# VHH binders against Flagellar brake protein YcgR (ycgR), part 87

Target 1, 263 residues: Flagellar brake protein YcgR (ycgR), of Thauera aminoaromatica (c4kar8)
Amino acid sequence: MAELSTPSPASPAPLDGGRGDELEKFTLRGARQILQLLQDLITHRGLITAHTGGGHSFMTAVLKVDEERGRVVLDPSPDPQANRRALAAPRLTCVTQLDGIRIQFPLVGLGEGQDKGRPALFAPLPAEMLRLQRREFYRLQVPLAHELSCLLKAEDLARKPVEVSARVIDIGAGGVAVVVPTGAAEFVIGGTLPACRLALPDGEPIELDLEVRNLNRQTQRNGTEQLRVGLRFAALPRAADTRIQRYIFKTERALNAKARGGL
Below, E stands for the ipSAE of ESMFold2; O stands for the ipSAE of OpenDDE; V2 stands for 0.75 times the mean of E and O plus 0.25 times the DockQ between their complexes.

## First folded at step 7 (VHH)

Design G18 (from A64 with D31N; framework vhh_7pa5_2; at its last look DockQ between E and O 0.25; V2 from the best seeds 0.00; counts 0 for: pae E 10.4 > 2)
Fold by ESMFold2-Fast, scan of step 7:
Structure G18 (fold): chain B 263 residues (1-263), chain A 121 residues (1-121)
Amino acid sequence: as target 1 above (263 residues)
Amino acid sequence: QVQLVESGGGMVQPGGSLRLSCAASGFTFSNYDMSWVRRAPGKGPEWVSTISDSGGSTSYADSVKGRFTISRDNAKNTLYLQMNSLKPEDTALYYCAKDFYDEWGSWFDYWGQGTQVTVSS
């Protein structure tokens, strides 16, 4: 079955260009700060997921920071195909955590060679690094009882418009993940789904544009397969953002209380 | 606050077995996929296995398929890795890792200190 071929970490959509104003305040651009953060990742043995685009990723770690040559040295993957994809990629998007803080940075111009006689990957030092507290990237797992849904405007295999009602399984500040039946529609990573409708438990549905970021097949305990689609909010109105954040906050507090008390 | 604590490592001869455990706290364990990752001496990290939040789906690295079994007990907030037919190349520090999936993709947002597995004669 297909689930046997879904390794972790799952393959994300390619991440190109910078996000705008909202992430700028969390971005480090000072050379000394970048060097110190990379050194901290070495000291704390940070596990890094490197996304190579096209839904592919591999695990790596920083072996060394070469300040004189202005580059980082990374562990290659044990999988030769992952290394080939990395070297062919125009950029890597590296994601890790340090002390509960999400750290993300791009690497461009990846090369291969040896460090002390062992295979290694090399890249110029990143010009920027993103540091986000959990609140900024948190994803709420939506309780089934809430019946959160999103009406997707998508296309079938023949590119004919179709509408699919999808169950929302998680939601965050930047997007939602939904579950759709296999074959209900075709999704293209990077494609935009216009004028979709997000239904929260109370109030009118929120109309918004969604960008397809991730596709992942998963199998439930009963053996049924579903397609999990990760969707980014392409443009989120102020009122919609407020409603989504309030829903997330209220639900997370309730779920935390139940998890601790068994209620 | 989030903690992942591995245990069950040790020294074993080739062909032997070990069962690793990971005690999770500080988050709703049943809502997240969980993984095992290892780091061998002088090598980078290698993904070993993943189990879905419900336990209904599992996946394995080719190097361990048929020998290792991942499982979980959501009532006890515990992840397991049963390792059979161990080989010297399985020698590594084994980490329990919490999978996180967001609009930027899949990654690990927490991992434990690791438990050492040494396979030698």
Scores: ipSAE 0.599, ipTM 0.862, lowest interface PAE 1.7, mean pLDDT 83
Fold by ESMFold2, look of step 8:
Structure G18 (fold): chain B 263 residues (1-263), chain A 121 residues (1-121)
Amino acid sequence: as target 1 above (263 residues)
Amino acid sequence: QVQLVESGGGMVQPGGSLRLSCAASGFTFSNYDMSWVRRAPGKGPEWVSTISDSGGSTSYADSVKGRFTISRDNAKNTLYLQMNSLKPEDTALYYCAKDFYDEWGSWFDYWGQGTQVTVSS
């Protein structure tokens, strides 16, 4: 056994995910589009979480775009170690949100310097930026009262078929996150769970294939262990997609109406 | 427009206790898992604890398990961290973060200056 096979409890860093092909329709590659989006981040003072991998990240912001030199200028971390990790990393994965749009972009070739007498980090403009509109990246936290469930067709350690009814804790256009008791089934990142059934409040359960993207162990208040499983929709018929989006839209609207006092 | 404001830090002796608070606004607090993250002098960021949206499930880093207790009050949009049996190693700037878990990974956001906890003398 390797030491790396025994990971620490839940990591706060994002995990790489999604197929590049499936995300291509949300990817900006035009220089003018990229410049405009970076300028919008500057104008709206967007906060960025910059990830270096290995569970490390720091908060930053775009200070300016130096169009003449083809560079983006970022706030350094107040923690010198975070800056050293960022400068040593082969790439920095920047994640932020702007007006209901989730934005992710890589920076490579990060350098250290000053901008107008203030410490700053510099990098060439990104070659691409991922831009997902709120509808495409929004993850609805499922209200407990809805008791949404997904029947998982998985395998145990002996590779025997097992069915597990899992509570859905969040749902979006591209997948769900569920919780199951630890040991209820074996989940392997990258594995496919065919013909699972997602139960929405209206209509018959939706049959769909799920891909395991992430696993996270949690301890409940009563001391029992449970497993949080991130699942991607592998092949989603248009009718199923419509039902999921309708559920998300209705639920979000209902929650917003309660927040406004039900006028 | 998400805002998270940490408070309750200060200086304490080893073995002492401190309670941190995080006031949340700009989102439906009760629908999201919440986390505490800390950054110690000379060390990288460290995840400390996570609590589920309902408060029914919690997770802790091994370094704090048994000493720290995360809790939330969804009626007040407030996250708490009760820290007991504090050690010098707990000296850090503490941040709260909105957490969610999806097919794109775990998204971790934190804002502001955090709240400083110093355990010494």
Scores: ipSAE 0.000, ipTM 0.228, lowest interface PAE 10.4, mean pLDDT 78
Fold by OpenDDE, look of step 8:
Structure G18 (fold): chain B 263 residues (1-263), chain A 121 residues (1-121)
Amino acid sequence: as target 1 above (263 residues)
Amino acid sequence: QVQLVESGGGMVQPGGSLRLSCAASGFTFSNYDMSWVRRAPGKGPEWVSTISDSGGSTSYADSVKGRFTISRDNAKNTLYLQMNSLKPEDTALYYCAKDFYDEWGSWFDYWGQGTQVTVSS
């Protein structure tokens, strides 16, 4: 009886996405700052997406900050299964925004209970909160007309090497999101795809290594399933980075011009 | 600046219908998936529905399947939610939300102020 080793729950992605050094300046660690930011989220009725790992998430909000007990109170999901996943997760990665600034923070030690007679989730106050401005983590939604593609070197279910041409749907300094047909290849979060080729309009494809960060399965109306894959640039040469940045800038400018009625 | 403005909420009797609208501005609307989220008094936020950027794909929470229909008009930068066979449990503030997908995961980076839907006899 071969003990089917239950795949170890994919460790929640680090808050820094591997960019730890670059993100330190945007990370709040002061207790007072953290408390204030959480209070601001309450005041503004911030919608929070809490990631539990394995591609699962649920919507929540901060109900209360209990400074005396050093804990945050969250709304539970209306889905009992999501709550179970949350409670079982070693860490939640919470993502939201305030005033156009992306906010990310981890919660560990999640428990359930009652707040004023209502079901609630409880966690110790986060040790850190990341505040990201658009300029630092900007993701350009790629116009369909540009037909950006990425040739992914992946494996199929039989672990046979396969090449998949994926449409790029967004691009930033840190990575790309692509769409692939379901079943075209097997992707594992945290896995590396070596020697992939990103096609930009301005020249030869860029060869680069990609790390799988997220997987999102979507079912189309016609019943066709598509897989969205979030990919991080694992190793990006400086010249490639420059080309990517140039493309993003040029495209953004063009989109803005179009939006202003400029042909 | 990104703006999402919900409208179309109101009071309706059980079994009634409402159509919500969300006017989007400040971003290329046609490039993003859009969602509806609701929050009832004393309850946490609940995902209701999502529609893809092109409108080719839709998804619904089990609680609203068969009753609600999400749609969009990219030419008008408008998101819609047709709600039929409304129930008291559908009473909530309904938010239009912009989906965002990146290396950190899927989340909502913007949402409106919401429109109130009240279902009562």
Scores: ipSAE 0.834, ipTM 0.940, lowest interface PAE 0.6, mean pLDDT 87
ESMFold2 (binder alone), look of step 8: mean pLDDT 82; pTM 0.822

Design G25 (from A64 with F100E; framework vhh_7pa5_2; at its last look DockQ between E and O 0.29; V2 from the best seeds 0.64)
Fold by OpenDDE, look of step 8:
Structure G25 (fold): chain B 263 residues (1-263), chain A 121 residues (1-121)
Amino acid sequence: as target 1 above (263 residues)
Amino acid sequence: QVQLVESGGGMVQPGGSLRLSCAASGFTFSDYDMSWVRRAPGKGPEWVSTISDSGGSTSYADSVKGRFTISRDNAKNTLYLQMNSLKPEDTALYYCAKDEYDEWGSWFDYWGQGTQVTVSS
C-alpha cells in the first residue's frame, strides 16, 4: 500500500509576487508576530478588505484567532455571493491598516462554518504579513510590451534644456524608474524636473513634476552604458494618481492571470 | 494625522430618519472618495455607500438604495449620510471610511470609531 504522500500544500505565493528582497524587511513571518498583529486587528476593530480576485472584494474583520487550531476566524459577508466567491478563490488577499500602516496578508484554504452559533469563515493562519508604511514601496515591473515612457525635461551639460524620452522600467504610487541613454541629460539627485510627461496606455500622457532620487549607471550586455534614474512624483494630481494606480492594478491582474495559466 | 469622527447616531423608531455626519481632518478631503460602512451586532462589516471625491458620483448597497443618501461638503471637510425609512435591520455601528486604491483594488485606509444607530420600536 504505497502511502500516497499528500502533496505538501503549495507554499502560498509570496505577497510581493516575487518582487524580491525589497519587501523582506517589511514582511512578518514569525508566528508570534503574526498572532499579535491579528490580535491587534481584533482589539482595534480593524476593517479588512478581502480580495477574491477578478476585481471582487468584500469587507470582513477578524473575529478570533484560534492558536490551538492554527486558524483565523473571519466575519462572513452579508452578501452570499461574495462568500461563494471567497470560498471558491484559491487565495484571499486581505488588506487593512493599523496605526496608519497598511497591512496585507494572504489567506488560503478558506472554509465556512460556525463560531459560537454564528456563521463564520475559517482559514489557516497566514504564513506572512506585509506591513508597509508607504505606498511608494510597491513597484510594478513594467512589462516591456507596454512600452511605457516618460518624457523628461532636463538639462544637458551646458545647462541647455533638453527633452529625453525615457523608458519606464518600474512604477509605483510614489514614482518611476526610467532608463535613459548615457549623456542624454545631466541629472542631479534632489533636483526637480518640471512638467514631465508620463505616457500610460489608457489615454493622454500625465503631466507631472519629478524629483531625481537615484542614479545608477548600468552597462548593458552589449557594452552600451545606460543610466537608470529613480524619480519621485514631486507633484501628482489626484486624478493622475488614480490613473497610475489603475494601471498598476490592471497590469498586476493581467500578470497574475497569465502566471496562473490563463490565456 | 488622519482623523474621521462620526456623529448623528441615536435611537429611532422604524420609519424614522437620521442624518449622520463625519468630520474629516489630516488629509485633503476633496481628493478622496469617501464611504459609509456599517457593522451590525453579530454580523460582518457591510459597505453602505460611496461618494466620489467631487461628489459627482454616488453608489449604494441594494439594502439601502432609495432610502439613504450620501453627500459631502468639501469646504467643511464633512461627509453625510441621510437615512430615511429606517428599519430594524439598519441597526448598526456606522463608520465613515476613506477610500484608497492600490494594486489589489479599492480598500479603506482610514475609518472612524463609528456612531451607533439603533432602530427599535
Scores: ipSAE 0.827, ipTM 0.940, lowest interface PAE 0.6, mean pLDDT 88
Fold by ESMFold2, look of step 8:
Parts: C-alpha cells; sequence; structure tokens
Structure G25 (fold): chain B 263 residues (1-263), chain A 121 residues (1-121)
C-alpha cells in the first residue's frame, strides 16, 4: 500500500474520555509490590470473598505464593458447586481487607489441583491489585428521615422504558444502593441506567448515569419482598461529586455526634 | 476503630451445645448485615451464617442448617450463634465478620480474632 505524503490532522479529542481511571492512582502494578501484598495477606490470614459472576461468591484465603511458577494458591470452597463455578468463571474478583485498607485483585486462568496433599486452587499472579482507603469505599447509611430518592430510568420485562422512584439506603464516593418493590423493573448486573435523577436534600436533583453492580432480594418484616439494587456512578461530574461528598460529610458528623461511635 | 470480639468458645463432647457471642463497636451495628465464618484445622475459611441488619432474614451453610441459629441484639451491639448437636467437623476457629456491599461487590471489611470451638470425645 502507498504511504501518505503528509500526516493527517489530529482527530478530535474524546468527549468525557477521562485521562485514566480515577482509581488508577490506587492500583499496584509492580511485581514486587504485588508479591509483598499477597504475602501480607497470607501472614494476616486474610478472609477473601471471591466473586465468580452472576451474583455468586465463595470464601477463600491465599494459602501461598509460588514465585518460581508465578502462581497464587488459594483454599478451595467446601461447597463443590462453588468450586465448579470458580473453575468455569472467566475471571475471579477477589476482595478483602488489610488493616482497614480494601484490597481487590483479579485472577484469571484458575485451575484445581493439590498442594502438598491438600486440595487447592491455582492461578497466575494478578497483574494488578487495587488498594482503597476507607474514604474510597465507605458507604454512608442514609437516615430514613432524609428521604433520599433516585428516579431510575430502567426497562420492564418487555424491554419497554419504565421509571421507578427508589429510596436510597446508602451512598458513597462510587455509587448508591436503592430499594424497589420486586418486579418494578428488570435489572441486570452490568446494565446501564442513563439519565437517572438523584434527589439530595436542598437543591436540584442530580442527573447521572448508573450501572447495576449487585442485586439482593430482601424480605421485609411484614413478608413483603423488595430488591436492593447496588448502582455505580458511571461518570460523575465534579459538581455532583462535590454535592455528594458534602452530604456524606455533614450527615456523618451529625450521626457521630449523637451516637458516640465511629472511631 | 471497628472492633469485633468473639467469645463463648470451648471444648465440648459430640452432641453438645455452645453459644457464641460477638461484641461489636466502632460502627453503627444495626446498619449492617453480620456473618459467622469458621476456619477448621488444615482447611480454608468457610461461611457459616449471615443475618440481615434488622434480624429479619437469616441464611445458613447446608452443613449447619437445623443445628445452628444466628441472632442479634441491636440494642446491645451483639451477634450470637447458638450451636447445637455439635460434631467433630464443627471444630474450628469462629470469626464474627462485618458484611459490606458496594459498587464492586459484597465482602467482609472487618472480622475479629475468633473464638476456638473444639468438639472431641
Amino acid sequence: as target 1 above (263 residues)
Amino acid sequence: QVQLVESGGGMVQPGGSLRLSCAASGFTFSDYDMSWVRRAPGKGPEWVSTISDSGGSTSYADSVKGRFTISRDNAKNTLYLQMNSLKPEDTALYYCAKDEYDEWGSWFDYWGQGTQVTVSS
């Protein structure tokens, strides 16, 4: 093929494309740092929740790191079906804590075997590990008296648009959780809800895009079923983030002053 | 600072009973689901039971259903596990764990040091 005689003009800059993920500054990618953090999890006997997708998870722990083979070794679940789901999953998302720091890392290529006669799960070492401070993962439990709500623009079973006004039960830097009556709409983990409206006390509702991250069916004391929907902020404008952080700060201070707890 | 302190473990004969307690501080206990997790010798951690923040919903691992009962007293910030018909395979270190749910998934953000339960002849 023929070479171009001069460079073409640069393409327009992406709109709202961001200059890296806001979480990138909390992401470890160095091999030595990753090995040390895994060793610390072993030393402190960290309890790990391993997510296999579809809302399924199991408990595990890092048994050892095989540096020579570049593998991490995990305890299997006592539930054989959980182990089968883990082995079938394209990706295992592991979450734990160390000294109040949230630790998250992916594992791919999980296999089963034995380690010194003990059943075990094996995977290549993760290429990255995420370390979050409390501020980055904290979820304020919203007082009922605040009556926070979020208007969700979702779909019903027939894929037709439906609007659901949902009560906000918790809120954090990265998202909210809401409750809705079972059957009010169809929610799928990974699904996107564009142009939802979050109503904070005082001020205009915030327009934002949400992604469904978790679903939990709940039974109220009166036997009525509701759905807890965990929602991530897909892209949060700076002004909206400021309003949310201000709300969390003021509410947390008020609750701590009354409750004497929290520290 | 969040603290979870388990107690009530000990040595019992097969068929015996124990009641575990977990004293919680440093957070609003009634806002969170709570779980018991155990770790048997030479085994990885195993989820045992979860109770919702209000106490209205409970769930159990199949291995303990009908024998163990989880409960909570939100006025006293205390989680309980009543263990009946104990078997040697129930021998483990039992942890009280605080459930957390966020935009990346569910997990346990704190747990205690555990209380030892030993079931032997």
Scores: ipSAE 0.680, ipTM 0.905, lowest interface PAE 1.1, mean pLDDT 85
Fold by ESMFold2-Fast, scan of step 7:
Structure G25 (fold): chain B 263 residues (1-263), chain A 121 residues (1-121)
Amino acid sequence: as target 1 above (263 residues)
Amino acid sequence: QVQLVESGGGMVQPGGSLRLSCAASGFTFSDYDMSWVRRAPGKGPEWVSTISDSGGSTSYADSVKGRFTISRDNAKNTLYLQMNSLKPEDTALYYCAKDEYDEWGSWFDYWGQGTQVTVSS
């Protein structure tokens, strides 16, 4: 309290813009952990997709980590235009995998030069890296035969409570996408739907809070309009998380078996 | 779990042809776009070609366009790359890669050990 305050550098921008707080628990900020992960990418010859913005990306790999100078050395693209876009970009978003785990990190202040006589790209070491298990980003397309539903507690235009039974069309560790009839309820992006009930094929419904993430109007072949609602799990209990992941894993395995000519 | 096993590489003279294969297992092959990526000696990885999950659309790097053809057989869980009019610059280790797409963009979540292609006179 009485000690001299030392200014700290500003934290880097969130890895995915609007979801920084949600991803904090998967973010590595320890210098040793970051260095070790970058070294593991070198050892495993990790293929990196570097997004430069505007829908552009290029392939790269970590050539080396210069710990003393605090920088990473990357392979340039063989496409000179991709390298020009990368050098002009305020930020690269680098994405790869290691042992089935999604790894993402930003690079800021990209420069070019030479490393032992060959062209190379240089950037300061990232201050953070995102390490996501497959379960955190995977979406299972729900088989129609499963008749998966979610009872949504929403509001109408007059803010009166309504309950809507919505068909679940996809599900992941972070949420579900559902389909509701047009006009069944009002949904506001960022709004919370409390105490909804997700019905998996086995067991009792899971009670959970859902946040509205996106809305898309869909017109079916028969001319019926439906609203697709993307919903994020809020405050998901560990037991519910485990049940959802087991459903996803078992269903994916069954679908893979059928694709190979199994039952 | 996921395995991608490349084969069909070898040595050819300039102007020759090779067909690469990739045997996929551990995922629903027909649900994912697939790509070929190469790494030449002393160079970084270069994306070569992508094919959509149905096989209905394809794309190619400018360096191989008109010479290479990507295809797939979803019944056999196999990806192919037909390489014609090979040049010394095509010498590389060729990787089969599984495409993934999420809210943060496109990336590769698995790739194989690669198959070596050497084009020399």
Scores: ipSAE 0.559, ipTM 0.850, lowest interface PAE 2.0, mean pLDDT 82
ESMFold2 (binder alone), look of step 8: mean pLDDT 80; pTM 0.807

Design G33 (from A64 with D102E; framework vhh_7pa5_2; at its last look DockQ between E and O 0.01; V2 from the best seeds 0.00; counts 0 for: pae E 14.8 > 2, placed apart)
Fold by OpenDDE, look of step 8:
Structure G33 (fold): chain B 263 residues (1-263), chain A 121 residues (1-121)
Amino acid sequence: as target 1 above (263 residues)
Amino acid sequence: QVQLVESGGGMVQPGGSLRLSCAASGFTFSDYDMSWVRRAPGKGPEWVSTISDSGGSTSYADSVKGRFTISRDNAKNTLYLQMNSLKPEDTALYYCAKDFYEEWGSWFDYWGQGTQVTVSS
């Protein structure tokens, strides 16, 4: 009778996308909420990708939530090697979605066993779950120090083509918000700005098409008027999408680390 | 809104063939890798196949290699899975899934409701 040493509930490390004030509102920490969300994943047959580190992952699903034992039961991989990696990993990063909302949660203390005579993986309930509303609606506030810019190809009042360098103030998977000097160009809601260039810190600018979604004129404290333009990515190549997502992820991680006093 | 709608499932005898389709909408289909995943009753999800955005590269699980063929028509925003020489063990709910890439790994950010494939004598 090998005493399955109940792994001590090591407090799961905070989600890397953690505690920026903006992400906190999307982080579930309540036990009831977490249980409900896991139950919803069962009900909706959510497909979960569990990352074990080193670029390895496997697909799983929540089979059961054991509230009494404070554990989640997962399907093992059909690949024995993946299961070995999972069991050896100090932490699983689980990613899925429900109703178009990205869900991310860590699992620590993974073990294997049987559930109703079937092979299963077991882990303590996650301490937190991140629910990111629709990817296209999440906006990262861009740190000023990053100096993100977007070269907008627009038209002036005379319909003459102009290029405007605009500061990016927020970015998401679906688009950017930029600040443009008043009078620099005319923008029409619903209009397309073709072949714009988004400058990220990690490489060459990304060429993309933008659609004007919002216009907001703001008067600064100094009396100067600025135009905030909400822009949707009208056409985003996969590589560009990946870079943008990477940037967002990395930035969020850094901000969270700083907030935790690590930097 | 991203939508993936699978079709073409059904009941077939062992050795038979089926062709699954997935209609994609709400995103630029041609810009993303697409995959098929299946979930059999009482089993965990299993990756079946992936095709690159352009269709130039394909990969298969060993369990389906040589029998299944993934393809896509970007003009029609449709993903396909030709399944030949079907076996009872291929019985599963088949999902069309959109690949998503992050710095730390890849996952499926969207998938359909699935189409049921049943192989039985």
Scores: ipSAE 0.846, ipTM 0.945, lowest interface PAE 0.6, mean pLDDT 88
Fold by ESMFold2-Fast, scan of step 7:
Structure G33 (fold): chain B 263 residues (1-263), chain A 121 residues (1-121)
Amino acid sequence: as target 1 above (263 residues)
Amino acid sequence: QVQLVESGGGMVQPGGSLRLSCAASGFTFSDYDMSWVRRAPGKGPEWVSTISDSGGSTSYADSVKGRFTISRDNAKNTLYLQMNSLKPEDTALYYCAKDFYEEWGSWFDYWGQGTQVTVSS
């Protein structure tokens, strides 16, 4: 039952939705193991993305591990607002990689101060860290050629129902990431989009409920904005889960064959 | 066997220009968004720019908007950063990073060794 992200409703839940038991075997809780892993992140200059909730994140790195004080010392963001959000957050979810292995850990009780006369962030050492090889987590970047789409049932600015066709850019066991034209609909983190339709090859669209997990606005080269929406599958039926897994497996196999053939 | 190799850094005077390149291998380059991230001496990493998998969408940090242009050539598996009107504060090691998206957000699952950019008189 240990949930890696221990999420509040507004916080991201990176490896969520029924994977708690599976993740336990990849969770480090030994103090020496945690210290060693943090030191390895320093040695390899690990680039860390720290998620502060509400769709906000910033880049950081471990500066040092203070074993005597039981603290990790982190680089602050050059953006003062990002640092203020981090300090106000009940928890940070930190994600990075080491030698192709996903490393994820929570930080609680973030403070600010100085290290050798320079601004720094510090937090108590995490009680747990997750180490997952790529096979243990899987997110398929959807090839553009597949033209995968999801018909979202959302609301416009006047709270009237609208249907928006969104391009699926990313898909995994727990959800999808989509691109939505800006202004087409309103999205609220934690909000539910009922009866959406995911179009997969070889069959009828899959009807499913989606929960909004994150929102990122990007500006196109022509000056128009697009919105990237992270969506979690809510109560996914077994038949739908099977079709999604089959699509992921088949597409990954084809992409691996293409990559090997290119060399 | 994902590998990202940056090049094109060097020394330049304020107001000058440099073009960085990143050669990608070991994955299907055209299927992933790519980013540039920099680290200045004594500072934490700073996100600089992102380009979508197709090249149709870009975003920039406020500190570089109007001066830097990110682009990609999917046929050559290469990412670029054109840097104009360089300032001393642009001095940093510049990393090419591969974006990885999940429903909760995005993060970088690979990055290169970096290429050094020094802006001084």
Scores: ipSAE 0.640, ipTM 0.884, lowest interface PAE 1.7, mean pLDDT 84
Fold by ESMFold2, look of step 8:
Structure G33 (fold): chain B 263 residues (1-263), chain A 121 residues (1-121)
Amino acid sequence: as target 1 above (263 residues)
Amino acid sequence: QVQLVESGGGMVQPGGSLRLSCAASGFTFSDYDMSWVRRAPGKGPEWVSTISDSGGSTSYADSVKGRFTISRDNAKNTLYLQMNSLKPEDTALYYCAKDFYEEWGSWFDYWGQGTQVTVSS
């Protein structure tokens, strides 16, 4: 599970693949872990995009790990200019995916040579590798016909209480995204909106506390601005969770049947 | 395999214009909100702009509102940033990012090295 529990008033969204401390949690530095991951890439014949800088990259693969010499062996590009750029680069940023997990690692000190009579690129083993697991969750894009809304109990720009009826644009197990007119209320990342009311089609609205997790100002096609607010469910009661899961499941099933059965 | 490649950066004088592009592959581009993020010298990363999956909704940081226009072409898997009335403060390395929501906040994946924009006389 990836977690961004600390509020940040300076940014509505995590930057550069998350905050820097979040990337450290996915960084492998152990020699055995690095060797095993490189071997897994070899075994699965993983295709690697190698970025050489200056807007250039080439496709490669790890051919083998030379453990005795502490080196990785890469397949050279069929494009000689790509190989020249790789050899001139201060580092080669390798990016690939294994079983849906993003893998990224730098290679420094790239050289050319032969491996069993075939051209090859060589580099010392990387000192670190990023193994970035995606958080697996589904976000249902709420159909407009459902007209789902959430009554937000927030504050206006003068710090006075205000109620804002916000349209729900997506919903998942852990939260919703809503849109409100720009200036309708002031939201602070990490702030809590107590006693909001989420209106689902089946039954009475759910009373719940929401935590502001992200903010995004959106300009509509007619030139008006709306604020997209990402909201986390705080301390969701089991009965409320069950109702939300049932809504998501029922709607997913209906949408999937239409999408796959249509002409 | 997700891949995002930024291009179109360069040197311009104050008041000039640039158009950045981001070529996307390895995922269904039209399923995701997309963002531009920048990192200026001596400062931390800064969110610039976001566009919804359909392109029907856009948003901008206050510092660029009215000067920058985000757009996308879902048929070509390409994200754009039109940058007008550029100021020296816009000098930065610009990245595109696909956005996704998790329960505690948005988490971007960055792909590639970004494209440099330098605004100077």
Scores: ipSAE 0.000, ipTM 0.134, lowest interface PAE 14.8, mean pLDDT 74
ESMFold2 (binder alone), look of step 8: mean pLDDT 82; pTM 0.825

